# Designs tried in a protein design chat: VHH binders against Probable aspartoacylase. Part 6

Target 1, 295 residues: Probable aspartoacylase, of Acaryochloris marina (b0c2k7)
Amino acid sequence: MNTNHIRQVVIVGGTHGNERIGLYLVKKFNQDSSLLFRPNLTTNCLIGNPQACKENQRYIETDLNRCFIKADLDNHLLGRHEEKQAKVLHEQLGPKGNSENFLLDLHSTTANMGLTLILVNDHPFNLHLAAYLTHHNPQVRVYRWTQENQENAFVSSLCQLGFAIEVGPIPQGILLASLFKETETLIHQTLDYLEQVNRGASPPLPKTLTLFQHLEVVDYPKTSNGELAGMIHPQLQGRDYQPLNPGDPIFLTFEDQTLFYEGCSTVWPIFINEAAYYEKGIAMCLTHKQDISLK
Key: E = the ipSAE of ESMFold2; O = the ipSAE of OpenDDE; V2 = 0.75 times the mean of E and O plus 0.25 times the DockQ between their complexes.

## First folded at step 1 (VHH)

Design n9 (from n1 with A98R E99G P100V G101T Y103R S104Y D105G T106S G108T Y109F; framework vhh_7n9e_1)
Fold by ESMFold2-Fast, scan of step 1:
Order: structure tokens, then sequence, then C-alpha cells
Structure n9 (fold): chain B 295 residues (1-295), chain A 122 residues (1-122)
């Protein structure tokens, strides 16, 4: 069974240099590898963007976590700092889409995401592991970011097995001890599951998994010349994973006008007011909350 | 052809009441949030109140909250503003506006009416 024995676990921190929790967890584990030891599991840690980490910046020239499209990885003319770094990571962890390795990509966010697993595929192994983690830690939320006919550009897409861990809310460039410890606990729970799988054990799983399926991205209100015209509404700020109903306030313009959500059905917004997403035209991602069967 | 026509303004003494109406045509009225704005002499336009397409949610500027009530009749394609306990500082030209959807809008408003004058004397 290709998905019943993990050859190597790779934990990546510092894919974004100002997301300090992942960076310092990787540094901690590299200083004392015994902390991650499991007898039937090989675990290695690496820093995704060392230069961005040194400068405490998200990236140097372009977002590393958008550089992993297969065509871009094969394009030798793409030679900016992060484009070159993506090729190095692809050589070490690829080929893209392999099933030999399990990849954890550690991130943090200014949005009120709590402890989130970001799944970029619907692989049964990832869904079963997500169910295990949510069963043992009810604070964990699962966001599935899949779109038909679209290749994923994230570091976590290099391997079929694995996902990103996104934790927040936390300002860019700092550490928060409680969130650091919660992230470390979640990593150990993940390794415990993988160790059981490698021993040939069948960890007990819940019958269902609650997940938040990606629907669409919503941009901020903008003027006719494309300038920012509004902000996240105060009644929506920090309400990640809470229902947004048709007619609920969604934005407040600079002229104090309340804009209302005009969708036809209830949705669950996430990544609300993420600082790094202003440059991407993303005010929030809308999701559907759903329960899926695991058998 | 989108049209918004306001009515119901006039001269009223402080402490009095007026009810404004906005007749909408040329679009599916129930699909759009609607708004009231006002512009006092020598001042810029300020937002007063908003209501969602279904009428299930309303919002008010702090200066009018508790005194003004926004409502709509989707069967009649009409927006209303009930104004109670009017003050001299409420004197302004009152405009009805259609909100743009956040998903398409490169502007906060796509259509404004011509306005209806409200004058509050002491």
Amino acid sequence: as target 1 above (295 residues)
Amino acid sequence: DVQLVESGGGLVQAGGSLRLSCAASGFTFSSYAMYWGRQAPGKGREWVSGISGSGGSTAYASSVKGRFTISRDNAKNTLYLQMNNLKPEDTALYYCARGVTYRYGSSTFDYWGQGTQVTVSS
C-alpha cells in the first residue's frame, strides 16, 4: 500500500520569513532532533526561505508559496530569489506530486484562523489524518483549498501526502508562546499518527470529518480607478469560521457606508483581513461547512 | 435604465417627523442593498442608513440611530426613511442610492437619485 508506509516526513518552517512560529520550531527541532524521534519514522526539518527569515520579511522578491507550479519549476528563465529556491526544494522533495514523502508546511496568519489544516488535495490519507487530528484536538479546523482545473502553487503541493498548518491570529514578525506550544503539540500528534501507520497499526478514526470547502475569494470594495474603498466590517472582524448570512454586514466604506453580503446562502468566511492578502486582492475566502463520510 | 426618485421632503420644525420615499425602477430591486445619504449646505455627502436586499439587516450612522428607521417594500420597489425627532443639523438634501455588489464593484455606489430637500427650523 503506497499510502500505508511513510518513507520520510519533512517539516518546512519559514516559507514566509515573517511567520516566526514555524521558523523557530524548525530551529528548535534541528538543535535537538531527539524531540521529534519516532522509531519507525524518519523526520527532517528545513527552512523554506532562509534569506527572508534573516530579514524578517514575508519574501525577498516574490512569494515563495506561489512558485511551485510545475511549468514554473521547469522554466530555467524564472530566476528570482524565490523562483530559484523553489527549484532547490523541488530537487530535494520532488518530483512534484510524489507519494513517498509526507510534507508539513508551517505558516502563521494575522487572521483569526486558530489551528487550521490546509488541504490542497482530496487524498484519502490526508482526510483520514485530518479526522484523527480534529477528533483528538477539537480546536483544529480543516480548510480544503481545491479548485477544478487549477494546479496548486503551494510548497505543500510538492507531495501528495501532507498539508499546511496555519495558526493565528498573530501579528507578522513576532512570536506568541501559547500559539507556538499549540502548534508544537499539533506536530507531535501528526507524527504519532504517522508512526502508528508505519508500524502497520490502524488508528481508530471518527466516521465523519467536518471541513470547510473553498468556494471563492472576495476582494475589498474598490473605487472606479481601482483604489481601496473600504474595510472589513467591525461586526465581521475576527469571526473566521462563523456563519455569514445573506444580509449580514461584510464591509464598511471610508464614507461610513455599510455593505451587506449579497450571496444566496450562508457561507463561512476565513482568512478575514489577512495582512499579506491585501496585495493579492483577497479580503477573505468564502467556504461551505460540510461533513464528509470517511468510509 | 436605472432610475431612483426621492420624495417626501419639506420644511418641518425641530422635534417633528418626515417620511421619505424612493421609487426604484429598471432593475431587480430585491437583489440590491439600498442606502440613504445626505448633503448639508457647504458640506460633503454623508451616509445615513442602509438596508439589505431582503430587508433583514439595517445599519445607521451614529448621528441618526434611534431617531431614523429605514425600511423597504420589495413588492412596490420602494425604499423608505422614517425620520423622527428632527434637529436643525438634519437639514440636508437626502439621496437614495443603490449599492454595488462587493464582487463586481469598482465603486461603492453605481446609482444615486436626484435628492429631496429636508429643512428643519428651530
Scores: ipSAE 0.091, ipTM 0.595, lowest interface PAE 6.3, mean pLDDT 89

Design u1 (framework vhh_7uia_1)
Fold by ESMFold2-Fast, scan of step 1:
Parts: sequence; structure tokens; C-alpha cells
Structure u1 (fold): chain B 295 residues (1-295), chain A 123 residues (1-123)
Amino acid sequence: as target 1 above (295 residues)
Amino acid sequence: QLQLVETGGGLVKPGGSLRLSCVVSGFTFSSYAMAWVRQAPGKELEWVSSISGSGGSTYYEDSVKGRFTISTDNAKNTLYLQMSSLKPEDTAVYYCARDSGYEWESGTPFDYWGQGTQVTVSS
């Protein structure tokens, strides 16, 4: 609720080294800091995983964006490359749970996510800012990744204010000018909102915010031995944020058998067929589309 | 040694126009954003407008949008504020200021200021 001290903004790119848009936006902004200027803000940019960025790989030893659990950050025996890097970022941006920074974490995805804000908490400031951004950019979607009694492991969880910006679809390891420009615009609109609030303005907000609340993850069909047994169904591919009803096609096996969604109610799948999620056993994340009041 | 010198202020009638200039020395615009900040008699400092070092991005306080235009001439090392449709409430001392960039500071985001130029809008 305390919006009086949004003086420090941090933009992180290259948390995953093969998500090039965030990396090159940070490099651009570090070369000319005047590009992010706002009179009542100080904005710093940093690269989350410099070594993974140099190698154009998601990570070196483990996924950096799973290393920010408080117990793991406090465990000096966790010494893989990304576990050490997470401790460095924790010193710079934290402490987790009591940081005064507003944090943007820039990501890209092979899934048809468009422009997505990933909220890891329900802080009213973040919800109001998401409403502002979706009002001015109707194509922007809001994905809230919160679960009762579960700590979030993402770098964005280091700060109570801010969120991740996820853009796609884009192949790993490349740049796409249209998404690069759209991401840059979204960053500027975010900074404009913070500047207005810091000046004592009350930007007009819609009465409700539409968001997609995380429910669960769904794995690919697997054999009894744990081997991949199927693919995202052609009728579902690229339909992120569209309704999936009980009985709709969800997977196609290698033997051309269609598997159907067996849930009891309509859901909205996202991160469909994300390349990096094959190793995690995630074919898609299921969400509920809901409107919340912003009283 | 850094220096910012404002000129172009004066007395003007409501609905009139003025162009403020700020000549800078000791640094180049391409490395720093620049701003105009004003202070009306007996009031706090109010940010008016900013321009990026590249000149590609401009920002305005809501009360001056559509009436004021900020610009730079890099060859002359000069920042401008073109003011039109002036109102009595625009009466203030106008300061040219340099943004501190990535420098963390406890005060204003500006690290260098000019001495100011008086703008008086009176019928």
C-alpha cells in the first residue's frame, strides 16, 4: 500500500541468456541512460545471468529463475553457477520480502503469449499498474502466478513491487524487432505510471482488471517409462489465452490418437508448447480468467 | 566545469508565447537527459518537461501538454522550451537542469542547475 517510495526502479534482462530482447534492451539503456529518464525516478538496468547471455543459452548449470527461494538463498552450500549468481542479485536487489525497489524482469517465450505481465503477488499497487497498462494496451494480458502457502522462486519475487514482462512468440536465441519495440513501449508506459504517482497524480483506472489466475501445470503424455508420448494438438497450438472446454482436443499422440481435455470446467491455457518447459514436464499452464474489482 | 545559462524570459500577456533557451558547457547532450523545472512565487519546485539525450523522447507535465514544446540543438549545445498559449499560472522562475542518470541520490534527480530565468504572464 505504501506508494510514497517508488524512487528506485531496476530493470533486469538476460535472466535467461537465450531470451535476447531483454538482454539487448538492457544493453541499449545502459549505453544511453537518458532514454529511461523520468524526473522523480532513478532507473538502473542489469543483466541477470551474464555468462548464459555470452553463451546464448538459457542457463549454464541450473535455471536462475528458480533459485530465489529464501531457504536456498541462505544456503551457502548451494554453489552452482546460477545459485551463486542468485545470491549476488539478492545482495543487490533485496533483501527478499523487504526491498524498496520496483523490479521489472524481462523475458521472452516460444509460446503465443503476446505481451504478458506476470504478477507473483497480489500487492494493490501491482494490480493498479497492471490495470493501467491493460487499459492503454488492450493486447496486454495479466497472468497472476500465486498459490497459497507456496513461495515464488522467480527473481521478480525479490521485490514486492514490480513484475515480469513476458513476450512472444519468438524462437530462442533471436531478436524480433516488433516485439523488441513493443516491449520497450511497455517499459516506458510503466515508468510513466510510476512518474505520475510520484508526482502525486492519480492516473485514471478502470473499475475492474481482467487477469488469468494460475491453477496448475499439465505435462505432456508420457509412456510408463517416462518418455514423451505425444504433442500439443494442432487445434490447441498457439491458442494461448483462449478457452479450453471439457472434451476439447488437447494432445495428439505419435500414433495419431487425439487426447481430450478431461477437466470439469472451462480453463484458459497459456505457455502452450514452450520449448524451455519440456525439461520441466510442463506442456501448458492452466488458468482461470477472472475480473477483479479495483475499488 | 559545468555551466547552464538560461535566457528568453520576460513579461508576456495571457495567450502569448515565449521561447526559453539554455546554453550548456562542459558536457554533451547525448550523454544526459535535460529538463525544465519551474518555481512559482511561494510554491515548491515543479517539473515541467524533459528530453532524452538522443532527442527522441519528450515528456511533459499535464498542465503544459500541447502548449509547451521541449527541443535541443546539439550543434549549438542549447536546450529550448517553446511556450505558447501562456496563462497567469505559468508565472514562475524557469530552471534548466541536467538529469543525474544512474546516480542514486537522496534529493532531486537533477545534479546540475542553471540560475533560472523569470517568466511573468500578466494582463
Scores: ipSAE 0.000, ipTM 0.157, lowest interface PAE 19.7, mean pLDDT 86

Design u10 (framework vhh_7uia_1)
Fold by ESMFold2-Fast, scan of step 1:
Structure u10 (fold): chain B 295 residues (1-295), chain A 122 residues (1-122)
Amino acid sequence: as target 1 above (295 residues)
Amino acid sequence: QLQLVETGGGLVKPGGSLRLSCVVSGFTFSDYYMAWVRQAPGKELEWVSSISSSGSTIYYEDSVKGRFTISTDNAKNTLYLQMSSLKPEDTAVYYCAAQTSGYFYPQSYDYWGQGTQVTVSS
């Protein structure tokens, strides 16, 4: 459960090559590693998908951030570019599910996600750290992507400790100075917490954590042939983390028909209109807003 | 050859001040991360403070924060530690240390000075 010492912090940027903030933060830190220095903490940075970064593309052959299922990592017959890269990262950061390393995976999104921590497990260490970060930085949102009996395929699932940082909105392939600086600040706040833990200190924490628990994904309206039939409704665009009530507009068809949310209760949509998710059939992820106890 | 030479140590009363200097030679100062590390009699080495090659990142051990100031003068190739409000617990040999690493390892330094004695006594 709780660890008394973190052996290593690993910061991964460029898991997706066109998410430039994470890439250039890692490049900045690799040029001057003293910028991340903490006396009781060992921090290393790496680029997840160097070829995709070079080409300024999300990926070359397949999404690297879907390649980290244990069975796939063990399958020597999976040899596409990102499948091979995932095996390299698994050798460096694994074994999958270890607790000695803390893994921070940097991402950016076209969706209005602000500063989001994506937790792929409910490890108490991660929940306590998320509470610390939200207390010291009220712009931070916590999204927990956990499903009963389902293994997570993300890079961040390689280690029990850590999470992804998702920042937006930002177009693919560019940098935005304000978001870059906010992301760098969040990284330093994370390292400050980990440094205190490694010193044997117990940072003061709030009693509760507000998080957004993953429920399901929603696809765009499609024709019988599987073609796109509508768009995110103008009244929903950019309203990530805001309540979506039954009967609220959700989509606008190409024929100007409004489609309404048909769920039975209020939900909080996120990753609304993410450009990279069109190919995955994801218009948004629905969540429930929850307060959890940390006692 | 890389060489670090510390000066400025001495005997001081509690509440007093001292400034330690470390002159660096044989390399480009801006290529290294610099630190002050101390060793009290019969104790293990204790890290005191670090400063990045650019001077932009500075860290202090908790017991010296607010009392000690680390700084560099790149034109003189010199690292400083300004110590104020000195306590008997600050009595130690103070070492200048440098590391050259693309990835940090805070528990390891590549180059060390000879040390300078600081004694805080009434």
Scores: ipSAE 0.000, ipTM 0.115, lowest interface PAE 20.1, mean pLDDT 86

Design u11 (framework vhh_7uia_1)
Fold by ESMFold2-Fast, scan of step 1:
Structure u11 (fold): chain B 295 residues (1-295), chain A 121 residues (1-121)
Amino acid sequence: as target 1 above (295 residues)
Amino acid sequence: QLQLVETGGGLVKPGGSLRLSCVVSGFTFSSYAMAWVRQAPGKELEWVSSISGSGGSTYYEDSVKGRFTISTDNAKNTLYLQMSSLKPEDTAVYYCAAGGYELDDRTYDYWGQGTQVTVSS
């Protein structure tokens, strides 16, 4: 249930090498660890994929943030660069599913995600912390990415406590000072909460949390040969977290045909037109906006 | 119970074609990424092709590009693999797999029983 003491906080940046904000925040904090100091917290930072960071690429051979399935971690025959790196991280942060560490995984996106917390479980501690962060920073949004009977493959799934911080929009491979500073502030707000918990204090929390529950992914229009046949519609571009109604435009084909959302109810799309997701068959993730009770 | 049932396998001569079907029951079809994975006798599982839950984006192993086509029919809760220009090295048990959020075979945790494809003269 609730955790009343955090043993260690681990901040991971550069899980994807071309997501520069997380990388340079980790480098900054490793250069001067006093910047993250709290008397009742132990906080450490690490770089998830150093080689991808050096090359300013998402990954070298495969996506590191898909390598953390338990069976894959236990499989010594999986020896690609990121599969080996995942085993190193598992040795440092595991065993998978532990509650000893609080794990922050820092990411950035070309989509208009603002400041997003990506929760991969429904642990009460994570929900309470998300409520605290949204209360103190109204720009923060909460995306819960859970699916029935599916193991999560992300770095953040190594620990029960924690989540990913996804910030955008920002082009791949660059830094943006405003977003960098906003991400750093969010990290400090997270550490302030954890420090209060470790002192035996419970910060006041709102009674409800608004979150966006994952429903499904939507792919781009494709030809019969599997080639890209269209683009995100201009009226949808950048409208992450805004309602998409049945009959609203969703895609524009290369032949100037508008395709419309054919769902039966209003949904909230996110990760709209994310550059890294073209290879994954994701044009957007559809969510349902929910208010959940915390007590 | 979530179930994946493959059909359409059989014997075919080199250069021939087959269409595999996988009927899905027990979940909302369009919410899951789907894949075809094969296992040749005495070898490890080899990913062949994946399709997104919406049915738009597809990926293929290099050896099958241009010869195989993966598709879905959401109204029938059915995944297809159209195989053309079949080669002896395509001989394997073909499994339908479902799961995951993206086109990643490592996130598939629901598997069918498999259907045998044999390509020989």
Scores: ipSAE 0.000, ipTM 0.270, lowest interface PAE 15.3, mean pLDDT 87

Design u2 (framework vhh_7uia_1)
Fold by ESMFold2-Fast, scan of step 1:
Structure u2 (fold): chain B 295 residues (1-295), chain A 120 residues (1-120)
Amino acid sequence: as target 1 above (295 residues)
Amino acid sequence: QLQLVETGGGLVKPGGSLRLSCVVSGFTFSSYAMAWVRQAPGKELEWVSSISGSGGSTYYEDSVKGRFTISTDNAKNTLYLQMSSLKPEDTAVYYCATSYDEYGSAFDIWGQGTQVTVSS
């Protein structure tokens, strides 16, 4: 199952136009394709939302990274800018769920996510590659976002092989040289693994992979009329991937009241205070830290 | 479904000129930028030039600026690359490509390309 030969690697930047690192990496690589050269690997780069990139905005009409549900792709009545763009990308990279292409979707975040791989499936190839990357780069974190009986809407779900790379913290609309260089290094490490696979080699892998399994999203406190009523607590801000225990501070209201985490067990919050998630009602994603065995 | 057919390649001496053509068929009118991409022997694909979907903006790799001109005839769905002052290092298979970005940041190659050889 898609474990032996990669026909093509596709690197997508600028799925969100104000996440500049992915955009400028794609532009850099396409200006000089020799930078990504591997003898047994074909790598192409593309910009997911060119108009949003030109405007330095997350999107023009709707979030491109929520447009890749199969039923939506097949719905000719969905014709907003990003819905049309999703159909274009689906024609090029699909059909959805194919196993021929390996897809990297490059993103950045205002949250303290460091270097994160976002896996949307349990394909063994993706888990083995994530283990390889974390072994060679201990700063890499693995976030697995899978939901029972629910289709994933992200660009990265177009292909069975691949994942998103999320880097932060960085303000929207700017570049940061250190994250740019770290992301570029991670891309090259990924291509080195895929090159070895295409040559018929078996790269050495660790026996276990630590990952952070998605549990649920948490919204900000709201007033009775649905308006924002509080902020991420100062003791939680920037503590992505750190344990949050029952009774720990989670929010601070505008009236200076501390709200406490009321869950029953320790969780690991991520995407804390992400600027783009205010409109989505997401203050953070809660995860469970797990070690899985690889064979 | 899209099909691109490249023609116009051949053998030419240094300093010579060639005009490449790419006929696009099976194509719905779109916001695709179009590009020329080349592959020299023993090397990977290199972006050469792009033109916006409207035809209003053109972009070139530094080594071909002033020597190559990209253009399109939208009524005929044909992309052109006028090459002048050809050098031996321009020897490659030339492909026309569709792109989602006028800056040449992404491209799909559909055809077999056309061979350009610059040599005596």
Scores: ipSAE 0.000, ipTM 0.100, lowest interface PAE 21.8, mean pLDDT 85

Design u3 (framework vhh_7uia_1; at its last look DockQ between E and O 0.07; V2 from the best seeds 0.00; counts 0 for: pae E 21.0 > 2, unsure alone 63.0 < 65, placed apart)
Fold by ESMFold2, look of step 2:
Structure u3 (fold): chain B 295 residues (1-295), chain A 121 residues (1-121)
Amino acid sequence: as target 1 above (295 residues)
Amino acid sequence: QLQLVETGGGLVKPGGSLRLSCVVSGFTFSDYYMAWVRQAPGKELEWVSSISSSGSTIYYEDSVKGRFTISTDNAKNTLYLQMSSLKPEDTAVYYCARDYGDYEGSWFDPWGQGTQVTVSS
């Protein structure tokens, strides 16, 4: 009897138009769909923000990956480019929060994130898949962002099953062949798992999952006028997922002064110095490393 | 406010007709090719028809030739698709879009919200 049947898998690339790995993987798969064929799984690919992809820009008018709040999806008066595109994706993949579709949203980052899975819910299906992927692929890390009273606006929130993948480090607007191949391998590992589920198999899983739970964001130091006053400290740059201990350097000002991490406990920063996050007031995200039991 | 609004979808019997309309605001569609694109349940997006800004160049996907007619009213910024001899295979959500097409493929952006067409006995 089918308790976890997946009606379709949708792979989204180019949610941000300058994140080229996902875009070109989707183009490759659309040009030769036999590459994704599995007898017990239906897989489709789509481009999230085609105009932004054409322009090699993150977005045209607003960040598409913030347009999936249900109230906004239902508001026909919201007519900016990405708001209209979000409604198109909602019609194809919704209703928001459904458990029938599996969504894999491909992103790239300038931060040293390796192959990161971004979980936005605690659905056991997603946790089990994340455990499978981390067990079979040593480059995979799991970042979880959940908030009690806050609806998330990401493309990945359209479906209860699935998550975003963030791959890096890669400069905006380019391709790197090694990262492209590593991402493609991860996609195939994901599809292999999903097909096993659809044919009623029980893939072996580890007993625990190590993940990095979101704590808070930290902005760059600013002057009283809001101007940038410092940078990520050289000893922290590129050390995503590495411990940051109380008293460790965190920023370097333009006047050559070191600012130190003043928290009481060790944290694991990620998205360190992500280019797209300057406009969002995010120098890094702080996480807590923990193990979750899978039973 | 940028909008593409499709109307005219519905449930029809095989052999029936529908006329889809798309009202465009926020950009002048007569500066671009405009297109109808559809997506049937569980299928990839499928280009249906395109029309040039002058109206002099019109393309149709093979399965709709002779049954569908694309047209525009540039004064009203409105794109039309007259559908006749409808078949169950025409069941899909139909989108109006700006057509960027190049030699390597078609890019459709921005898109409307779509209108459901269901052809069933």
Scores: ipSAE 0.000, ipTM 0.079, lowest interface PAE 21.0, mean pLDDT 86
Fold by OpenDDE, look of step 2:
Order: sequence, then C-alpha cells, then structure tokens
Structure u3 (fold): chain B 295 residues (1-295), chain A 121 residues (1-121)
Amino acid sequence: as target 1 above (295 residues)
Amino acid sequence: QLQLVETGGGLVKPGGSLRLSCVVSGFTFSDYYMAWVRQAPGKELEWVSSISSSGSTIYYEDSVKGRFTISTDNAKNTLYLQMSSLKPEDTAVYYCARDYGDYEGSWFDPWGQGTQVTVSS
C-alpha cells in the first residue's frame, strides 16, 4: 500500500446504535459534504448499524463490532442481523487485509476515556498520525489493541490504515456538545494530516509517542453462580488512564468488603465500568503505558 | 452497487388505487428500516411511511393513514406501497429509500429514481 497517497477516507458512525455522537456526525457530514472537502481526498460517511441506530440500541442480535473476523465474513451461513450487516460493510470497505481505504470508526463510552484513538495494528502510518494528533491535542490518548496471534474483530480492522475514535464519558443514547465538537475536530485534524501527506508534505512529529498497550481484561467479582458480587471501588471509578498499583483498591463488594489489585506491577486501567461491557464480563481493561520511538 | 427501482406509478382518478413496488439490489433491505417518501412539484420532500426490518413496526404520516399500506416481501427484496382513496394532493414523485432516521430526525439514503403518481379528474 502506498502510504504517500491516501485517496479515500471512510468515516463510520453508528457501529453501535446507542452511541449517538458518531451517528449524528455522519448525518451532519452527509447533509453537507463540503464540510469534509479536501482537494486530494474523497471522504465518504456511512452508518454502521442503521437498525440499531433507529432503535437506539447497541445492537440488534449481536455486537457488530465483533463480526469482522475474516472466517466469519466468508461464512455465508451466518445469518444474524449484525453478521449480515458486517458482510455488507465488508463489501463496501474491504476487502479485509487489502483495503485501500483509510477508515475512521467513531465510538463513545460511558467510561472516563476522554479522547482515545484505538489502534488495532502497528502500521507506521497510523502511529505517526496518532503522534501528530496527540501533539496537537495533548488530551488525546492512544490505546493499542494488538494481541499476538489474534485477529481483530472490529470494523476498524477491515482497513490497514485508520483507527477508531472512542470518546467519553457519555451516557448511552445521548449527545454531548463538547465531545461532539472534540470528535469533529479530531476528524478534521486527521483529514488535514492526510491532505498534507498527499501533497508531499511531512508534518512535524514528536520523537516519541506515548501509548497504552492492551494487557488483559478484568471481570467483576462474581458469586459461585456467576452473579455480580461487587462494584468498581469508589477510589477507582473514573480513573481511566491513571496508574493502578499493587495493593490499590479495585472493587467493593455488596457487603462493603474492599478488594485490592493483586498484580505485580503498575497498570493503567481503561474502560472502567463501561456499561456495555457488563454483558461481556469486563469491569475494565488493563494496559501498560509505553513510550515508543518514532523513526 | 446499491440500487432501488420504483415502479407502479401512473395516472389515476380521485378515489382510485395504485400499488407501488420497489425492488432493491446490492443490499438486503430486511436489515433496515425502509421508507416511502414523495416530492410534489415545488414542494419539499415529504415522508410518507416507514417499515422496520421485521415488519413489526410501521409508521405513516397523518395524511395517508387509513389509505396507504406499506409492506415487504423479504424473499423478493421488494417494498410495496398500496395506495387507496387517492387524492389530488397525493400527486408526487414517490421514492423508495433506506431509512436512517430516528426519533429526532429523518435521513434517507439511498433512494431510487422515483415513480410518478398523478391523481387527476
């Protein structure tokens, strides 16, 4: 892939139907395409899960953002709503592993994630762009979700170039003007970067990029029968991207017992108490803060 | 390639009936809300009816309630609009569209070339 010239950008909102910021950004841009105009770029916006958006639900039958495994995309027997929709999107945005599109996937979270770029690969172009964006906005965080020998199932994984934008905290089904505008700004900054690259420019980049590397997920405390037995500890609630040390409180049981983090080293939790993750058995994700040198 | 093709329009007298069809290709409309919208000369686009992917949820604009019936044939990937008791005010180009709207707003994309419905004595 020629990374010196990006022709097509695709912005996806409404991958989750109750994350409204992306949906209404896409609506805005579709109403006025001039808003995203760049001389050397074509930008297309689309809604990921229209039915879910219509009903203001995360999904209809299954999480769309888990339906983009290559084997599943190729399996014509899969017939759930989002499985079918994933195939439609794959035809438009793909093929997975060989797409020429730059893909932005817009999301929001109930967790205090702020402005987060979620990378699903180590493509240097994406790392450089992430560095560019973090330099222009120091509030932006970079979450890298790469696991050895594990295929990513996200819609963002359809394309080598691009990433997801995750913003929070925001309750499901609502809009916040501040996050809306901040997301919009990130989109424009991204397009500006791409335009510069297309013009043969080399935007100035920092020497180092700080990112948060995915380590593992942590579930809530559970009873023997699998029911919830506790909550996020008040001292941890809302402390996304802040260090969690061994011995720090992590959960509070319904009986007012404090449970402590028993890891051996400092970690940086994210997606703390995300509403959508209760059904997934995820109380938080643990990450390791890393500084990587940009060549 | 996404394509919607409307048919069934024509000239009819007041009180008459027409059945519009919309054949969809390039996507499975059973995964989407589908809508009929219409545009009369010199007027804005007007929403007429929508149907959910399952067919369990149906909406009509007030002016067509009791007269128009929206339905689908999923096997044929076809959307229908049965129009009865037609009025001159129903004269418009009728479009089939994928409905992206929600409780706060309407958005239709894509839609077909439309079919002309003319109600005149």
Scores: ipSAE 0.019, ipTM 0.381, lowest interface PAE 5.5, mean pLDDT 92
Fold by ESMFold2-Fast, scan of step 1:
Structure u3 (fold): chain B 295 residues (1-295), chain A 121 residues (1-121)
Amino acid sequence: as target 1 above (295 residues)
Amino acid sequence: QLQLVETGGGLVKPGGSLRLSCVVSGFTFSDYYMAWVRQAPGKELEWVSSISSSGSTIYYEDSVKGRFTISTDNAKNTLYLQMSSLKPEDTAVYYCARDYGDYEGSWFDPWGQGTQVTVSS
C-alpha cells in the first residue's frame, strides 16, 4: 500500500482577509493548540495575510493567492505587500514543491459550494485523501483545476500534498456558525487520515473518486456596448454541482426574459453568482462530473 | 519590478488587421499561462485569449474565435495577438496579463497602460 510520512501539517486561514471562517478557525487553534493534537502529527496554523484580515478586505495591494510562482518567490524585484508576505510564507513552508509537508488553505465563497476540496495536481496522496473525505463526509465535493505543465500560483501549491478548502455560501466579511463547525469537522477528518498515515496504517479507500473537472468559464449576458444585461436565473441560483442540460434556463434579463443554456452536452456549474467575480465577467465555471479509478 | 509592456495598437478601419506585442520583464515567461484582456471605454476588463507556455493549449473568447491568433516567442519573452477582420466592437485598450487559470475564474494582473486599438472608419 502507499504509505508516506508527513513532517508537518500547516493550516492557513486568512489568505483573503474578508473570508472570515478560515481566519477564526486559525485564531481558535492558535489559542488552544491541544484542539488539533495528534501524537504522530505536528500541526501548525498560520494567518496568510494578517493586514488584509485586520482591514476585512480581500487584499491590500495584490492578491496573495497569486504570489506563489517559484520564479516570483525568487524575484527580488517583487516587493508589494503580498509579494513580500509570500516570501515570508515560502521561508516557513517551502521549498515550493516539497512532498514532506501537507498544506490546507482555507477559503470561503458567496457561491453554494458547500465543502469543496480544490485540487491543483494529480498527486495520488491527494486523490486518495479526497476519496476518504468524500466517503466519510457527504457534503464534500472535489473540484479539479489542472493546467498543462503550468505551475500554480496559489498558497496551496507550496506543497505537493494538500489542497484548498472552499466553503459556502457565505457573504464576505461575516461568520456563519454552522459552516464554521462543518469546516472544523472537515479539518479534523483530514488530520485523522494524516495521523493514520504517519502511524503506517493504510485507511480503507473507495475504488473510485467522483470529481468535477474544470472545463470553461461563462460570462453574464452583456449588451452590445458591454453592459450587464442579466442575472443568474432563479432556477439556477444555488444549484452548484447540479446538472445543467442543453435548454435549461441559465440567465434572466432585466426585461424578464429567460436565456437558455445552448451547450451541446450536460455540464455541472459551480461558483454560480460569486460576488468577487462580477468585476471579472464570470457568472459560473462549468465542469464535467467524472469518476476516476484509484488503483 | 514585474512589468508587461504592450505595443502594436493603433487606428484601423473595419476589416483591417493589427499585431499586438507584449514584452515581459521581471519573471520567466515560460512559467506562466499568458492572456490578452481588453477594456472598452467605461466597461469592465474582458478576457480575449489565453495560451500555455508550451503553446499547445489555447483558449479564445467566442466573439474573437477565427479572427484573432495568440502566440508566444519564449526566447524573446514576448506574447503576440494577431488580429484580423477587426470590428468597431473590438475598440479597446488591450493588456497582456498572467493567467493563473484558477477555480475562482481566470484572474489577470495587468502591469501597464496597455495599447489602444481603435476600429473606426
Scores: ipSAE 0.000, ipTM 0.430, lowest interface PAE 12.0, mean pLDDT 87
ESMFold2 (binder alone), look of step 2: mean pLDDT 77; pTM 0.782

Design u4 (from u1 with D99G S100D G101T W104S E105F S106D G107S T108Y P109G F110M Y112V; framework vhh_7uia_1)
Fold by ESMFold2-Fast, scan of step 1:
Structure u4 (fold): chain B 295 residues (1-295), chain A 123 residues (1-123)
Amino acid sequence: as target 1 above (295 residues)
Amino acid sequence: QLQLVETGGGLVKPGGSLRLSCVVSGFTFSSYAMAWVRQAPGKELEWVSSISGSGGSTYYEDSVKGRFTISTDNAKNTLYLQMSSLKPEDTAVYYCARGDTYESFDSYGMDVWGQGTQVTVSS
């Protein structure tokens, strides 16, 4: 992979069909490709799950953004709609681990994530680009989801270079003009960085990057038979990326009892009360806020 | 700049053959599914055939199976539709289109279209 020359950029929208900002940005750019033009790279846009987009649903049979494990991609017996679509995308954008593409995967969330870059690897190019984006837009947050000996299943994992852009809060199935425009600006800033690198004129970077490292997921309170027993506490709702200390309220039961965070150290919750994660048993993802050094 | 340019249409008698070509520019040809879609006078767009970027998978509308063959030449950035045993009902403007899947060829699956080439099957 040659990071001095990023020749091919692919922007994927509509990986989840009810995340409308990415879908309509892709449609906009495909109607007028000159909008994304840069002299030293080619940018192409693609809809990840067209049928889910047509139906304004997250997915048809299974979550497309969990179908990109290499063993699953190689398994011809996995033939549900999204499993077949993942194999098509793997043929077009991969192969996984050896792709020359830079990949942006556009998502939106009901959680108060603002503008978030989701990094699934520690490639220095991605870290430097994230630092560039956060320096020029201080509202951008960086969430890193890496675990040793665990393969990432997201479409963004098909390529070493690139990441997902997650924007919110926004209800499923709708557009918000301000968030749409902020996402478009972030895409242009990303392409500007790649163009400058390709010209041999890499911009100066900050000395450090602040990121939020994935630790674990937390489920909602459940009854002994596995039924939902509570909700995100009102004092936690919408406080994505803010510190959660031992003893702070996290849940409110249906019987009006407050449950408190029982961890031993301060953490930073994100994806708080994400609508699509109820079916996954995820009330929030806990992260550790850290500063890393850039050379 | 994204551009698809179709050629090879024309007048042909029933039972005849035509080869349509679509030259693409502005994107990595092999990274996308490609399709041929057609529109008969006064009718809706109808999907005809699709091919994966690698050329390994092809799909056809039932009425053209065995008569039409879709293929690609990635080195030439060209998509082809070889049409044989043509029937009057094949009369249409034929469009080259870029798609995200083999099966979803509407406004959600087809984002880049060519200008079209006219095929007329008649005496």
Scores: ipSAE 0.000, ipTM 0.283, lowest interface PAE 14.1, mean pLDDT 87

